VH-VL binders against 7-cyano-7-deazaguanine synthase (queC). Designs and how they scored, part 14

Target 1, 227 residues: 7-cyano-7-deazaguanine synthase (queC), of Persephonella marina (c0qst3)
Amino acid sequence: MKQSSSIIILVSGGMDSAALLWLAKKEFDKVYAVSFDYGQKHRVELDFAKKLTEEAGVEEHFIAEVPHLKGIKGSALTDRSVEIPSEEYPEGPPVTTVPMRNLNFLSIAASFADIYEIENIGIGVHSVDSPYPDCRAEFVSAAEAAINASSVMVAKKKNRITVYTPFLGMTKTDVLRIGLELGVPYEKTYSCYRGTIPPCGECATCRQRIEAFRSVGLEDPWFKKER

## First folded at step 17 (VH-VL; from e5 with heavy chain K100R, light chain R56K)

Design g5
Fold by ESMFold2 at other seeds, fold request of step 20:
Structure g5 (fold): chain C 227 residues (1-227), chain A 122 residues (1-122), chain B 111 residues (1-111)
Amino acid sequence: as target 1 above (227 residues)
Amino acid sequence: QVELVQSGAEVKKPGESLKISCKGSGYKFTNYWIGWVRQAPGKGLEWMGIIYPDDSDTRYSPSFQGQVTISADKSISTAYLQWSSLKASDTAMYYCARHRGYGWETQPFDYWGQGTLVTVSS
Amino acid sequence: DIALTQPASVSGSPGQSITISCTGTSSDVGWYDWVSWYQQHPGKAPKLMIYEVSKKPSGVSNRFSGSKSGNTASLTISGLQAEDEADYYCQSYDSSLSGVVFGGGTKLTVL
């Protein structure tokens, strides 16, 4: 299965993408990575993403700029006038929603897949209750169909591109457990939406991460007393 | 090639105002944090603060908060350091420098200006 | 405040190796692998020699190396040459100060 197979992984520097990256290194012969600079407040995540892909030993790590997302107002992640909330995600799309973020990202990753003839595109989406519409199974299935319909490689070679989503239907705790077994260096991962060093500990992603570690009887490496 | 060119040396009296400049070229100026570093004669390097020119997000060292103003004009790829009232103790070499990569917290200064010597004397 | 401690001076003879230490706390140098080193010749701007503890920019000699243990980073210069005579500064982010901190600097003399 690993032999003669390749994948490009969307890497954000966070827990889920790190777990996916380590899993992909186990399951695929050639692993590529792509990260996105879309004007996010937490742009320091890209420095962490680069350390992760260096540690994992990927074939190449692309940084793709997405300037059209940078100017869009109304998202707490890109608009400095909108505060990053401290509370848990509400029902429905939160203020941290960047319009069509993963659709943009998968489309760009698919372009790399076409050029490099990569058969798999990996994204670390999980949980059926995700507050982000572009993290759900419905979205993934639609995106995969559109990618295959658009791909020059698929049209010529009569093969198929798979959107690899091994964590779909899992909780963050489940993904953490997998990553721990794989040896993911979680001290080298970064998830804070506020972009602070140390991570703020207050935003929804920080709280979810802290809770996931607690649920398996561990402390988050970022929030150990020695830090 | 990346280059940071600073304004020329200044000789001032205590109480005078001053604005010195740092012009970046050879890269996308708005994509990188620019920092200011002071070096008093015969002394070490002191971080003063930084700015992200795209949105003017500005951070100051506690030692310099309220004592200087850091600003940028992205239309001309220029960062500035300003004093409203100079003191003799402001006599120093002042460097601007660009942070490598994306995070100013994680990355060093990879390119430095030539320095601007500011002399404040009676 | 200078948060990072370096020796004021070190010396060595041509061809020898020397090590310059940089000691901080868990809030800066002990903060993972984000420590850098600069070389500064008299009258010149600092030059980046080492970043991320042990990585070198293009054009920096393999005679320069960096390492870290706990809250102490080290810059090692092997095969000392006359041109290595300069001031050396370490640098880190410090979360307690929410800012960049430098060491006090080390004057390296090549005897």
Scores: ipSAE 0.531, ipTM 0.804, lowest interface PAE 2.6, mean pLDDT 87
Fold by ESMFold2, fold request of step 20:
Formats: structure tokens, sequence, C-alpha cells
Structure g5 (fold): chain C 227 residues (1-227), chain A 122 residues (1-122), chain B 111 residues (1-111)
């Protein structure tokens, strides 16, 4: 007999992690979730993440604190003195970059995977549209290697931990189409870097979300005009 | 166990200043929004504003913007509500309360202080 | 000056079931599932009874339940007991005010 398939999903409450969560519920027998409190200005996202994992019906949803990230200056997401921009930056990683964010998050998720003997770690990265180096195939491959080299489970069972990245070669629009087909409740997702209710509509993640919906002929549920 | 302990009742005259306190214990004080709620005698609850003690991010109800100052000293796990010049209409019970969870917009007050009665009369 | 609309009072006999309504708009009660309810006995601080429409904190009796339809949330108390006699307030965030709003309060009398 084969063991049941299990995955732990990094869930932020936003569009991409919601699409991954719904996809994982279709593809895996047991789905766990982990979300991170790293001092982000948009802390309310965690309340939305919890609603999503409740609706999806995950085995367990962990909230991990990462306090060292809020002490690091220079990121608009954690440093109150750095303003969240209303525009795309013309080149290089944006000021909203949190240093080594996905490396930190994957290593923490790997700890849960080791303890719960989970063989898959899911992250909703897509490299086509992302300015972040920790959303690329090179990063995923290196992180997976480090995780497997560090894992007590892998050493014991001689199996492998897979970093599951089904969206890696896709655009945000591609990911949205998948989520719509899967029935993701996008009205219950939240992705505003400013943490406002309603979302600000002006930060990079709000603009990308609005543009993705428009590209499929829909309005973003948060920014829908009554007609 | 989570507790919010407020400073004692105050009797003041119009024009006087006042600062009342709310000390949190039994939890990580810097991880939760703290709000202030007014209840005039025989009346309902009225949201005044909130603070996130870790960075002093402060928001006010439009009705109270410029009327009071909300502050915190995270080193002693204490939030404050302050008036520079009291009016008779400030006579009320004042509660501090902790927001549950992560967003003050989404989550209720799960723990309340015992209240501080402020009486302003000549 | 904006408050969520609650009946001023409601009454019931011991053992009866009663419901308290809380009506707002699409900018508060009707937007999402973030409505809460508080019980307040005379001279005491409010106590959280229901959050996220229907969830209960630990220690809150199974006799209390919450629901929502459209712009109206409801608190239901089954098996009324004398100790349930109190004021009840609903609460939501209101995006048009960018702030927290309470209902006007409902006095529950157990006959």
Amino acid sequence: as target 1 above (227 residues)
Amino acid sequence: QVELVQSGAEVKKPGESLKISCKGSGYKFTNYWIGWVRQAPGKGLEWMGIIYPDDSDTRYSPSFQGQVTISADKSISTAYLQWSSLKASDTAMYYCARHRGYGWETQPFDYWGQGTLVTVSS
Amino acid sequence: DIALTQPASVSGSPGQSITISCTGTSSDVGWYDWVSWYQQHPGKAPKLMIYEVSKKPSGVSNRFSGSKSGNTASLTISGLQAEDEADYYCQSYDSSLSGVVFGGGTKLTVL
C-alpha cells in the first residue's frame, strides 16, 4: 500500500495562495496550512487567511510568528518609516521586498513538514510577473535541496520532500483563471499591502489584482461598481 | 490569564486635564490592538479609537479625532486615554478593550477592562 | 451618529427562545462575516458572546448562537434563564466611517 499524500500550503490570504489552497484540496489527501505574522502592516490578511482555510477544510492551520523580520529596516511592508508606494518601480526589487521572505517561510514550513511527516510543501510563486528573486525556479530548486539535506524525516525514511510550485511558469492572470475554474471565493481573499478595509486599490498588489480580473473580463469583487 | 486593569475613578472640573491608564497582563501586550470605548450614563457603547502598542499606530473615530489622545508605553504594557481640557459632557464610563486576532476591522473586543468612571462637574 | 439598528427591548419567559436583530448596511453588517455580539449586565463591562457572526469564545453557553442574512445579524438565546437579563450590543466595522460601530443596544427582560 502507498501512504496518503499530504501537503502544507503557505497561505497569505491573497489570490495566489487561495488558488493554490483550492488546487491542493483537489490534488492531495491531507492539506495543512501555515501563515506568517512577520510584523507586516497588512496584518488583517491573517484573518482572511483563516477564513479561507476554514472554508477549504484544512487539517490544521498554523500561524507562525517571525518577529526578527519586523526589526529589519528598509522594507515598506514592515518599516513604518518607509511609505508603501502607489506605483510600480521602474527596475529592481521593489521597496516592498522583505529580505529573504520565502526562504524564511519555506524553512519554517519545512519544520512543520518534518514533525507531521508531510512530504510536500506548497508555495504559490509565479515567476513570469514577479520582480522577487525568491519566486524563481533557481530559488525553489536550491531551497528544496537544503530542506531535503536538513530533514530528519528524509534521513529516516529515505523519501523526498517536494516543494510544490504548480504556478511557477504562469502569469497572475493564468493563476486567476485556474482559481476561477476551481471555485475560489475571491470575494473572501485579501491582498492589500496597506492593510486597509476596503483595500487601497493603489499599491502594487492591489493594481496587479485589479488588472488580472480585467484581463479575464471581470471586476475585482473588492472594487466592483454597482451597475 | 488575560487581564486589563484600569486606573481608578476620577472626579474633575471642566477645563482640567486627565490621563487614565489601562495595564494589560497575561498576554504579549505588543501583539494586539487596544481600543477605548465610551459609555455615557444610561447610554450605549461608543468607539473612540485604537492603538497598536508595538509601533503606536493610532486611529480615531471621527467623533473623537482631536478631542482625546490615545497612547501606549509598551515597556510597562500600558495604554492611555488623555484629555487636555475636560468638559462636563465627558462624564462617562471609559473602557479599554483588546481586539482579538490580527485586524481591528475584522475582530471584536475579546477582553475588557473594568472601566474608569470619569465625572466632570463644577 | 450612525448606529446599527437593534430593537430597544425584547422579553421572554424562562425556557423560551428569543432573537435579537441587528440591522446595518452593505458597508458594515452586510459586507462580510465580521459581526460580533456583547452582553452587558448592569454596572459591568461588556462580555464577548459571539464573533464572526456565529463563533463563540470558550466559556460561552451553547444556548447562545448567531446568524446573519443580508444586512441583518441575529443573536438567538435558547432556554432563557434569569441571568440572561442584560443589555446586548452588536458590533461591526463600517467602511463608510472607517471605524467600529455598535448597535444601539437591546434590553432583554426575562419575565
Scores: ipSAE 0.611, ipTM 0.837, lowest interface PAE 2.2, mean pLDDT 88
Fold by ESMFold2 at other seeds, fold request of step 20:
Structure g5 (fold): chain C 227 residues (1-227), chain A 122 residues (1-122), chain B 111 residues (1-111)
Amino acid sequence: as target 1 above (227 residues)
Amino acid sequence: QVELVQSGAEVKKPGESLKISCKGSGYKFTNYWIGWVRQAPGKGLEWMGIIYPDDSDTRYSPSFQGQVTISADKSISTAYLQWSSLKASDTAMYYCARHRGYGWETQPFDYWGQGTLVTVSS
Amino acid sequence: DIALTQPASVSGSPGQSITISCTGTSSDVGWYDWVSWYQQHPGKAPKLMIYEVSKKPSGVSNRFSGSKSGNTASLTISGLQAEDEADYYCQSYDSSLSGVVFGGGTKLTVL
């Protein structure tokens, strides 16, 4: 083999992770993917994630279960007694917050990276539009430091694991523009927190997706009147 | 290996109640949607509905909404199909089946039970 | 309310190829690639033969293949054999019904 660069991408099946996946396929020699089953109501997203990674041609796509998140009550994404809201986020983290979600996900992805000697961990966070604290630069920096401090591969090989966040500081519209230029098949992506087919069009992530498309003069492929 | 074992054949009279079962083994029962499919004698397959045993999220075909109850007991890896009052038109073979993957909308039935024949006659 | 349309029967001689059609609408077969096919021998439960239009589960013969064009999916059986004689059903999700829909079934006879 040549001196290769490798990355493991956190893939949810949504717009941002799809854009990251297509970008990574152009920037890295080996691309792995990991997706998480954490008891989300929208588990169908995992089928979309698998279809995207098959189309992109990743080296391997891991599905990791996160059972402790399945048992925690109080999030609209995992607790049937808590309704998924139709409203925009007014202030602070919304009821759709799953506690420490990206911290759990990054630590699991880091375990794969350590074992398979993967140098980069990619996550499609963009803090400008996100109400979640685990999508912000301060979190990413702290997580990267913790990963490098605990990695046997890093200590042994004197290399470094990078948390690759190319969309940090961007809006959802900015990320969409990048994905369109990369040729992301957005008709094959799925974002709905309610897990309906077709997407509900009413939850916060559906509305943000629809608005992002309108901002670039397009309609969301799921909600087009004409094709 | 993955297996779905259904309860035995039933002969009933109109107006009686009935609950038939489908026990899953060889896989993590709570991770998969389980569906019920009817096949009347000499007829095709009809989707009745589906359940996710982990949280009992249940969906019904419009044709069967209010006609049957689908339930599960995840502690014994068993799904159920239940009638409160049988009709002669309920005479059919009933299959349980597991959905592949994560979404019931997007994925096929990859494993089927052997079927439970229900006969309703006076 | 709406079923996918399949021919009631098809027939072929051993060694020939046959194709079974499954026609729906843009709300089921015509949108994403989630069409499946099942084989059912008399007195037996259905068996999954094809999923996601053209994928085969482990153990399904390479003689079976699937495709889709527009609102019509097709199951093709090449090198027809006696054991292929069975009923065949297609299946999709239908967004207008918010549910699973099967085709009416096709009886394949090997002559």
Scores: ipSAE 0.538, ipTM 0.818, lowest interface PAE 2.8, mean pLDDT 88
Fold by ESMFold2, fold request of step 20:
Structure g5 (fold): chain C 227 residues (1-227), chain A 122 residues (1-122), chain B 111 residues (1-111)
Amino acid sequence: as target 1 above (227 residues)
Amino acid sequence: QVELVQSGAEVKKPGESLKISCKGSGYKFTNYWIGWVRQAPGKGLEWMGIIYPDDSDTRYSPSFQGQVTISADKSISTAYLQWSSLKASDTAMYYCARHRGYGWETQPFDYWGQGTLVTVSS
Amino acid sequence: DIALTQPASVSGSPGQSITISCTGTSSDVGWYDWVSWYQQHPGKAPKLMIYEVSKKPSGVSNRFSGSKSGNTASLTISGLQAEDEADYYCQSYDSSLSGVVFGGGTKLTVL
């Protein structure tokens, strides 16, 4: 008989994870979500993430706390003494780098996958536009290998866990086109690293989002006159 | 059972200081914003401000910025509202309330304290 | 303090349906789906009745419903009962003030 396909999606509330979520709803029988509270300044993103997973109709949306990342100095996302820059990303890992963020997140998602017998873990990384080491194909391959080597489910030879990264090699514009075709409600997504309402429009992720919409002939719903 | 218990009613004169408290129990106090809401006699609800006890991130309504101090002591799961110099117009019921959202902008207050009546008369 | 606009009072007989409006702007009620409603009986703390425009917490009667159109949110109470007599407040976030805002309140009288 046919096996049900299941996936757990790392959902941040932003454009990329929203596009992944809608794509996963098309491609998989059961879709779960996990989001992380790691002390980020933009904690409001979790409220948007919950709204997105509800609209997509996921089986369950887990919120995992990662307290050991809270207040780590030197990252603009967790250290209140470090300013969120308004300029484009500098060369090398930016000041917004949270140490080992996606490694921490994938390991926690893998625990949910092991317990709930979920065969796929989805993450919306796309290496073309990202300066972060943990958004690259090399990292994804290594993480997948470590997850499979650690899994009790896999050790019993029932399944294999796949890290699903359909956007690797794409730009933010490419991902936006996919999401628009899928009907992602972008007015309900949130990407601002400063955590402001409305989004600041000045941080790197806000600027990239605005430019992506412009490149497809649209205005970003957040920065339209009269929402 | 989520519970917010506020300190008792206060009777004060103009110019006096006052600090009232709100103790949370039955949940992880540091995971939730706590707001303060004023209700003058016969009047509606007014948002005064809000605090995230874990790191003391505090936001004030423009009407109350500089007029009150909101603080928290997470070691005893308690939030505070404080005046340095009370006015007769501060006579009101004051509620603390737990915010449902991860940000402070997006969700309602799902659990409310019983209220602290503050009477300021000259 | 800036408040969202609600009627000062509304009345109805037992069994009727009544709607209370909450009108704001595109910077608050019209901004997003984060509109909530509270019921407050005399001498009591407010109780959350509706959140995210139309969702109900556990234990809130199906007689209460919420909706929104443009910059106006609505609370509808069907099958009015004596215990529904209370003050009702809407709540939103006002991006222009960077703050939480409540409506001015509506006193519901059950005749």
Scores: ipSAE 0.478, ipTM 0.799, lowest interface PAE 3.3, mean pLDDT 87

